# VH-VL binders against q0aze0, part 129

Target 1, 268 residues: q0aze0
Amino acid sequence: MKIILVNNRFKENTEKKAQEIAGQLSALNVEVIIDNGLDEPYAGTVDFIMVLGGDGTMLRAARRYGQRAIPVLGVNMGTVGFLSNIEINELAEYLPLILREEYSLEARMMLEVAVFQQQSLLTRVFCLNELLLRSNSPRMLSFALEISGQKLEPYRGDGLIVSTTTGSTAYSLSAGGPIADPQLDAFIVTPVASHIINKRPLVVSPEREISLHLLEEREAIIGIDGQIKMDFGAENRVLIKRAPHPLLMVNLKAKPFFTSIDRSLQRQ
Key: E = the ipSAE of ESMFold2; O = the ipSAE of OpenDDE; V2 = 0.75 times the mean of E and O plus 0.25 times the DockQ between their complexes.

## First folded at step 6 (VH-VL)

Design v8 (framework fv_bermekimab; at its last look DockQ between E and O 0.35; V2 from the best seeds 0.00; counts 0 for: pae E 12.2 > 2)
Fold by OpenDDE, look of step 6:
Structure v8 (fold): chain C 268 residues (1-268), chain A 124 residues (1-124), chain B 107 residues (1-107)
Amino acid sequence: as target 1 above (268 residues)
Amino acid sequence: QVQLVESGGGVVQPGRSLRLSCTASGFTFSSYGVHWVRQAPGKGLEWVAAISYDGSNKYYAESVKGRFTISRDNSKNILFLQMDSLRLEDTAVYYCAKDRIYYGSGSFYGMDVWGQGTLVTFSS
Amino acid sequence: DIQMTQSPSSVSASVGDRVTITCRASQGISSWLAWYQQKPGKAPKLLIYAASSLQSGVPSRFSGSGSGSDFTLTISSLQPEDFATYYCQQANSFPLTFGGGTKVEHK
């Protein structure tokens, strides 16, 4: 068995723990690769990904490895979030199950985000939570939103979020989006400070495609999972689709999503 | 400077064919959808046809469908309008125009640059 | 097809006047409406896009409003160079269609 330990290089405690766990796993004849985000993603074949930390670390892991259809386990290290399955102090208890591959998998839809400069592809990213388009100034943006070729009302506001159901409890929620069942596949399109008061979020089929482009010569930015940022201008466009592969999240113990929502949100 | 220049207009006989051209300069022609719009003498504007930036989608007014063909050569920055089976009611100044937004194969959002137009008239 | 009805067909005005032109669509077109200005012997010029967005280089005395089916172009204070014919155009769906035009002429 070969396992990638993903931790956060900016969190010293996660680095130490990763080394410790790596030693333990090695003692059990498990090959371990540590990914703290400093280097390029490991390109070799692996059987399991263990994410040590919070939701941010999970998002990074998802972007780096999600397209490879590898089981990903979130191990919380004292943070509040929605993406961890077990606590670090529980790892020893569940380690035998991991090694025997006695766990269930939950498929979480990811976004495929393609950003273009005119006809040229600038970047393509798979992400677990959301794409954000927002103004880079105090002034509102004006941009076009198309869903499967349908032209919606021109949007005027601070920005727009296109989120997965997983991402519904992230920035989309703060912007007034609905909380979505993570077992459901859908796009959530949430306006950010629209000029139309009470403009409602849209729940969109994962079979559709979403495109965004500016209608004016203003500077904007694209944000992905709150970790990637890039400039966005009048000659850029974004195409959003369902990623061809979901993230395979490991479920070692039942985590009641709906009963824990209030608790999780109150702790944030 | 962004510019469109039409050519190919003239006097024709009914039933004949004519090919209009529009040469673009000052912008990335291959990135934008473009239109043909005509205006009969003393009359209003009438949309004729549109073509997407890559030529993958073409749209026509009902009045010209089956008779006119819009096309483009992005390597030469030229827009064409092949007009077959011309009728007296096709008499007009023909304008080519650049669309503001070109994203998507079928998205058009207004015409921000126009040529000077080329006149098509008929003889008995 | 979406029919665009402009009113009035002509308006006599003086320099400094407030001029209002209306355009009605036969069906809802959201805010996908453009306004053009055309002077005799010249090509049309884009003034407003997306119903209310001012095209770059167009004076601020021009403004557009409306959504759905009813739209308005307003010239807050008419200038000598503003005497022309104005057209609305829906960009919601094909075939694209123009209004009949409104001629703004000297009183």
Scores: ipSAE 0.473, ipTM 0.816, lowest interface PAE 1.6, mean pLDDT 93
Fold by ESMFold2, look of step 6:
Structure v8 (fold): chain C 268 residues (1-268), chain A 124 residues (1-124), chain B 107 residues (1-107)
Amino acid sequence: as target 1 above (268 residues)
Amino acid sequence: QVQLVESGGGVVQPGRSLRLSCTASGFTFSSYGVHWVRQAPGKGLEWVAAISYDGSNKYYAESVKGRFTISRDNSKNILFLQMDSLRLEDTAVYYCAKDRIYYGSGSFYGMDVWGQGTLVTFSS
Amino acid sequence: DIQMTQSPSSVSASVGDRVTITCRASQGISSWLAWYQQKPGKAPKLLIYAASSLQSGVPSRFSGSGSGSDFTLTISSLQPEDFATYYCQQANSFPLTFGGGTKVEHK
């Protein structure tokens, strides 16, 4: 059995705990790869991914490994987020179930994001929460949104968020988007400070293709999960699709989404 | 060195067929939608047909629907217009043009590169 | 089909004049309008897209305005190379349609 332990090198508590857990697993003849963010993602075959930390560490794990259809367990080490399932002090209790693969999986939709400059693909990335298009200057943006080739009335404002349902509780919420059940597959399209009356958030089928481009020269940024930033200008275009594979989140302990919303939001 | 070159125009009899070609160079042809636009002598521009970057969507003016077929071969960078059941009112210079937006699947914004045109006329 | 009506059909003007050409759509087309310039024997040239966005390489004396159904192309100070025919074209709905053209002639 081979497991990746994902932690954040700059969170000393998570690095120390990852080494402790790796030692325990190695003693049980389990191969362990530690991903602390310094090296390229591990490319070899693995059976399970354990994420030690908060939602930010899970977002990085999802971007690195989410398309590989490997079970991913979030282990909370302090602040209760939306993406952890068990607490670190419960790990020993659940470890036998993990090793015997006695758990259920919850699929979480991801975005596939392709950014172009003129004719050239610059990058293709996957994300769990959202893509943000925003102004990078005091001036607002004028931009076009297309949904499966259908041009909407032009947007004018600070930007736009295209999120998954999982991302509905992140930046989309702050911009006025709805909280969505993460078991649904959908895009949530949320304007940021729109100057156009009736530009309301949209909930869109996951089978649609979403395209964004600027209608005039302005300095803009594309943000991915709040962790990756790219300059974006009038020569660029972004294509957004449902990713080929969902993130497979391990469910060992019940965590009722709806009754815990207020607690989870205030603890972030 | 972005270029479009039309060919295949000529003199035909009414009711016959003709195939126009447009060869693209200097840009990634398979990334752009392309159009046919015609202009009768001394008259204005008339949009004829368009095809999406991957060929999955095709659109026609009502005056040519059912008679003309647009197609593309992205491996050879060629756009085609098959014109069947030709009529005297089809007399025109035929231009091919690329859309300025890339990877558009059902939207076209403006035609930023045009060929020099190829003339289609009829014998009496 | 969306019909595009250009006015006037011709303009007689001198170098240095401000020239205004209008284009009216038979129904709303948002800002999905393009303007082209064409000289005799030559292919058209894109000037303006999305109603007001200037195509790369086009002089700033050209400007576009309008939204919905009514659009304007303005040449702020006519130059000798600007004598040509101008066409508007809607890109909102298929079939795509051009206006009838406006010929700008030297007086």
Scores: ipSAE 0.006, ipTM 0.492, lowest interface PAE 12.2, mean pLDDT 87
ESMFold2 (binder alone), look of step 6: mean pLDDT 92; pTM 0.951

Design v9 (framework fv_bermekimab; at its last look DockQ between E and O 0.00; V2 from the best seeds 0.00; counts 0 for: pae E 24.1 > 2, placed apart)
Fold by ESMFold2, look of step 6:
Structure v9 (fold): chain C 268 residues (1-268), chain A 124 residues (1-124), chain B 107 residues (1-107)
Amino acid sequence: as target 1 above (268 residues)
Amino acid sequence: QVQLVESGGGVVQPGRSLRLSCTASGFTFSSYGVHWVRQAPGKGLEWVAAISYEGSNKYYAESVKGRFTISRDNSKNILFLQMDSLRLEDTAVYYCAKDRIYFGSGTFYGMDVWGQGTLVTFSS
Amino acid sequence: DIQMTQSPSSVSASVGDRVTITCRASQGISSWLAWYQQKPGKAPKLLIYAASSLQSGVPSRFSGSGSGSDFTLTISSLQPEDFATYYCQQANSFPLTFGGGTKVEHK
């Protein structure tokens, strides 16, 4: 068996623990690849991904490995979020189950984001939570949203969020979007400080294609999961679709989403 | 040299208590899980108890659960077995052994270093 | 509790013989099995862990195989120092359990 351990090189407690866990796994003849974010993602075949840290580390793992249909386990290192399944001090208890593959999987929809310059594909990325379009100046944006070729009335405001249901508890929530059951597949489209009175959040079928472009020259930014940032101008267009594969999250311990919402949000 | 040395064995009466110690040297004791294993005269090996490297996870064989308590003092490199309500079937040589796994928090994979054992017997 | 059954209970053999010892678990234990050697009056010595991995310092004439429920320890060419009792031990689930032992003795 080959496992990737994903940690955050800027959190020293995760680095030390990752080394300890790698030693434990190696003693069981498990091949271990460490991904601390410094190098390119590991390209070889692996059986399992273990994420040591909080939701931010899980977001990076999802962007790097989520389209490869590999089981991903979130291991909490101190701050409880929405994407961890077990605590670090429980890992030894669950390790035999991991090695025997005695766990269930929960599929989480991801976004495929393609950014164009005029008609040329500039980049394609995948994300677990959301794409943010926002102004990069004190002036508002005027922009167009199309859903499967249907043009909505122009938007004016600070920006727009297109999130998954998993991302419904992230920036989308702060901007007034609904909390969604992460077992649903959907886009959640949430305006940010809209100056147009009737622009409410939309819940959209995952089969739709969402397109954004500016209607006037402005300095704007596309943000991905709050971790990747790229400039966006009048020459650019972004197309958002459901990614080909969901993130496969490992479930070793029941995490009751609805009864724990208040607790989880208090710890963000 | 890597070494485990048991002490505290002896002759006791049934129903009494006895405390075994195991002193470790030559390796970083606090990095490894440790076990107690016993062997009755002329019989096979029986696992008794284990404790994780930091001391927070403790495991017991059914035959001793509720009567025996495993503990460790990592500052002094000592493993303990407190044996209460002793029965005649507890007669054995008791070994301490370290697990081979570095930082084993609750998984144990093979006992690579063993002590010489300490004998517990009874006079009625 | 997972019961570990060793077969045979004893083996009479000569130096140079190939000796095989089997161990069966009452339920699946994947590859989480260790083999130990014990000589009279001495503590056990680890030979094999994780079903087939040779402990450091153990001669290569010892090998382990199997997974799931059925495991084998093989001594490819018995040496005089190999007359001893051999135990398997599962490390899959608590409580950890040993097999009943197999005594390898001089013919």
Scores: ipSAE 0.000, ipTM 0.373, lowest interface PAE 24.1, mean pLDDT 87
Fold by OpenDDE, look of step 6:
Structure v9 (fold): chain C 268 residues (1-268), chain A 124 residues (1-124), chain B 107 residues (1-107)
Amino acid sequence: as target 1 above (268 residues)
Amino acid sequence: QVQLVESGGGVVQPGRSLRLSCTASGFTFSSYGVHWVRQAPGKGLEWVAAISYEGSNKYYAESVKGRFTISRDNSKNILFLQMDSLRLEDTAVYYCAKDRIYFGSGTFYGMDVWGQGTLVTFSS
Amino acid sequence: DIQMTQSPSSVSASVGDRVTITCRASQGISSWLAWYQQKPGKAPKLLIYAASSLQSGVPSRFSGSGSGSDFTLTISSLQPEDFATYYCQQANSFPLTFGGGTKVEHK
């Protein structure tokens, strides 16, 4: 068995723990690769990904490895979040199950985000939570939203979020989006401070495609999972689709989503 | 400076064909949808046709459908309007216009640059 | 097809006057409406797009409002160079259609 341990190099405690766990796994004849984000994603074949840390680390892991259809386990290290399945102090208990591959998988839809400069593709990224378009100034943006070729009302406001159901409890929630069942596949389109005060979020079929572009020459910013940032101007366009592969999240223990929402939100 | 220049207009006989051209300069022609709009003498504006940035999508007014063909050569920055089976009611100044959106994905938002127009008239 | 009804067909005004032109669509077009200015012997000029967005270089005395089916172009204080014909145009769906035009002329 070969396992990738994903941690955050900027958090010393996660690095130390990753080394410790790597030692333990090695003693059990498990091959371990540590990914702290410093190097390029490991390109070799692996059987399991263990994410040590919070939601941010999981998002990074999802972007780096999600397209490879590898089981991904979130191991929380004392942070508040929605994406971890077990706590670090539980790892020893569940390690035998992991090694025997006795766990269930939950498929979580990801976004495929393509950013263009006119006709040229600048970048294509898979992400677990959301794409954000926002103004880079105190002035509101004017931009066009198209869904499967349907031209919607021009958006005027600070920005727009296109989120997965997983991302519904992230920035979309803060912007007034609905909390979505993570067992659903859907886009959630949430306006950010629209000039229309009560402009409602949209829940969109994952079979549809979403496109965004500015109607003005003003500059904006594209954000992905709160970790990737790009300048976005009138000559740019973003296309959003359902990623061809979901993230396979490992479920070692039952985690009741709806009963834990209030608890999780109160801690944030 | 962004500029469009029409050519090819003139006097024709009914039933004949005419080909209009519009040469673009000052912008990335291949990135924009473009339009033909005509105006009969003393009358209002009438949209005629549009073509997407790559030329894959073409749209026509009902009044010219089946008779006019819009096309473009992005390598030469030229827009064309092939007009066949011309009728007296086709008498007009023909304008080419650039769509204001950088993407001609089949969605048009307005015409922010116009040519000076070329006149098409008829003789008996 | 979407018909655009523009009113009035003509308006007599003086310099300094507030001028209002209306455009009604036969069906809802959201905010996908443009306004153009055309002077005799010249090509049209884009003034407003997306119903209320001012095109770059256009004076602020021009403004657009409305959504759905009813739209308005307003010139807050008419200037000598504003005597012209104005057209609305829907950009919601093909075929694209223009209003009949409004001629703003000297009183």
Scores: ipSAE 0.269, ipTM 0.736, lowest interface PAE 2.0, mean pLDDT 92
ESMFold2 (binder alone), look of step 6: mean pLDDT 91; pTM 0.944

Design w1 (framework fv_bermekimab; at its last look DockQ between E and O 0.02; V2 from the best seeds 0.00; counts 0 for: pae E 15.8 > 2, placed apart)
Fold by OpenDDE, look of step 6:
Structure w1 (fold): chain C 268 residues (1-268), chain A 124 residues (1-124), chain B 107 residues (1-107)
Amino acid sequence: as target 1 above (268 residues)
Amino acid sequence: QVQLVESGGGVVQPGRSLRLSCTASGFTFSRYGVHWVRQAPGKGLEWVAAISYDGSNKYYAESVKGRFTISRDNSKNILFLQMDSLRLEDTAVYYCARDLYYDKSGYSPYFDYWGQGTLVTFSS
Amino acid sequence: DIQMTQSPSSVSASVGDRVTITCRASQGISSWLAWYQQKPGKAPKLLIYAASSLQSGVPSRFSGSGSGSDFTLTISSLQPEDFATYYCQQANSFPLTFGGGTKVEHK
């Protein structure tokens, strides 16, 4: 068995824990790779991914490895979030199950985000939570939204979020989006400070494609999962689709989503 | 069982070259970083060189930089140390060692398995 | 380069004694520290990694502590087989460096 441990090198507690766990796994004849975010993702074949930390680390892991259809376990290390399944102090208890591959998987839809300049692809990224289009100035943006070739009325506002159901409890929620069942596959399109009062979020089928571009010469940015940032101008377009593969989240410990919402939201 | 076996040591004249080998068995050699560590007679341990799992990254101690070359053949499970322009201060037992786990950057080198070592000495 | 300073260079002890060896790094290395045991004519053996994690098969009488620049190896009750030379090693950055060693010998 080969496992990747994903942590954040700049968080000393996660770094030390990753080393400890790596040694323990090695002693059990498990090959271990530590990904602390300083280098490119490991390109070799692996059987399991263990994420040590919070939601941010999980999002990074998802972007780096999610397209490879590898089981991913979130191990919380004292942070509040929605994406961890077990606590670090529970790892020893569940480790035998992991090694025997005795766990359930929950498929979470990811986004495929493609950014273009004219007809040229600039970048393609898979992400777990959301794509954000936002103004980079105090001025509102004017942008076009197309869904499966259907042109909606132009949007005016600070920006727009296209989120997965997983991401519904992230920035989309803060922007007034609905909380979505993570077992549901859908796009959530949430306006950010729309000029139109009470502009409603859209819940869109995962079978559809979403396109965004600016209607005026304004400086904007594209944000992905709150961690990646890039400039976005009038010559750019973004195409959003369902990723070809979901993130396979390991479920060792059943935690009902709806009963935990209040607790999770209060802690954030 | 994990095993590392060094060979190629011997008596050499100053300025000459020597090539050490380390043959690995009992594990997937191509998945691990490996190192050379040497120990002069009656002295402490000194790290010499490291090579990443795929050979793409190599690291050297300043004392051997420009003279020693680390390499590996993953198809044969062999680690090499080409030692050129040998000096008297290079006298030592040379060990090959394996990383406890993989870190692409090479920042996590804990050596869990060692060879028996091979001695390099000089003739006067 | 990170310099590793061990103290003392040698310790005379008896079976059953508590033995403490210290290692200081010239700069902060977080928990990237290992301890090795070496007996005469043998290769080093990994005892502790990540400053305080016991390697598999190592007796519980061995323990490591510390973080940053100061580290300690402790043998709670010295056994006959523990007379050897011990080395610390930083794993924080290249070039990798070892301490000068501490010889634990019979009193």
Scores: ipSAE 0.055, ipTM 0.623, lowest interface PAE 3.2, mean pLDDT 91
Fold by ESMFold2, look of step 6:
Structure w1 (fold): chain C 268 residues (1-268), chain A 124 residues (1-124), chain B 107 residues (1-107)
Amino acid sequence: as target 1 above (268 residues)
Amino acid sequence: QVQLVESGGGVVQPGRSLRLSCTASGFTFSRYGVHWVRQAPGKGLEWVAAISYDGSNKYYAESVKGRFTISRDNSKNILFLQMDSLRLEDTAVYYCARDLYYDKSGYSPYFDYWGQGTLVTFSS
Amino acid sequence: DIQMTQSPSSVSASVGDRVTITCRASQGISSWLAWYQQKPGKAPKLLIYAASSLQSGVPSRFSGSGSGSDFTLTISSLQPEDFATYYCQQANSFPLTFGGGTKVEHK
């Protein structure tokens, strides 16, 4: 059995803990690859991915490995979030179940984001929570949203969020979007500080294609999961689709979404 | 076991048309972007065209734009290249190639699997 | 279009030699670069992607380095099966482009 152990070496004590866990697994004849974010993603065959950290570390792991259809377990290192399943102090208790593969999987939709300059593909990124289009200057944006080739009335405001249901509790929520059941596959399209009152959040079929471009010269950015930022201007277009594979999240411990909403959101 | 098998090459007259096919097996074809790359005898590699996993986006090299059409049939796991108005400069072995599906933050067109190629040549 | 310039066009080498091949992009491509090996009469084979990531099944004597505009493929100790032509390819933007190739010939 081979496991990727994802951590962030710059977070307090995560590197030391990752080394301890790798030692424990090696003693059980489990091959461990440590991914601390500084090396390229491991390209070889892997049976399981263990993420040590909060939601931010899980978002990075999802972008690096989510399209491989490999089980991913979130192990919380002290920060309450939506994407971890067990706490670090529970790992020893659950380790036998992990090794025997006695767990269930929950699929979480991801976005495939393609950014173009004219006809040139600049980058393709997968994300778990959201794409943010926002102004990068004091001026508002004027931009076009197209859904499966259907052009909506122009938007005017600070920007737009296109999120997954998993991302509904992240920036989308702060911008006025609904909390969505993460078991649903959908896009949630939420305007940011819209000056056009009839621009309400939209819930859109995952089979749709979403396209965004600016209608006038402005400095803007595309943000991915709040962690990657790209310049975006009038020469650019972004296309958003459901990613080919969902993130396969491991369930070892019941973590009911609805009964935990207030606790999790109040501590964000 | 990933396989890509090109067919449809042969000898044609300049100005005529030819359709190349690439049959895919051993992977979920509809989840990958696929490309045509050609190589003239004794020359280097030249990218020709690409099509996204669902067929919605198509890209072409300037040398073939307007003459070649890339397409795919995901129900049959086949990639096509329709080549119209063929010129002597189009003489090459044509390969189909699959995208590697990931990199640092997503995937981009690195070609992890290639077919064996099919030769297109001309008669006078 | 992004021009990819490989150097040298050819290198004569012996088994055991260290071989270095360079590739320069006409504009910055970050780390969006691949290296391929091609033997006569055969399709290319991916060696390195994302400038430095080794493809599965490729021997560790192959390594890639560089970012931005300048990239290097290194074979630390040439083996008989490494005599081939090598190509770089940028994956930054369409149209995708290859370098002109570097033929590694047995001396």
Scores: ipSAE 0.000, ipTM 0.413, lowest interface PAE 15.8, mean pLDDT 85
ESMFold2 (binder alone), look of step 6: mean pLDDT 92; pTM 0.946

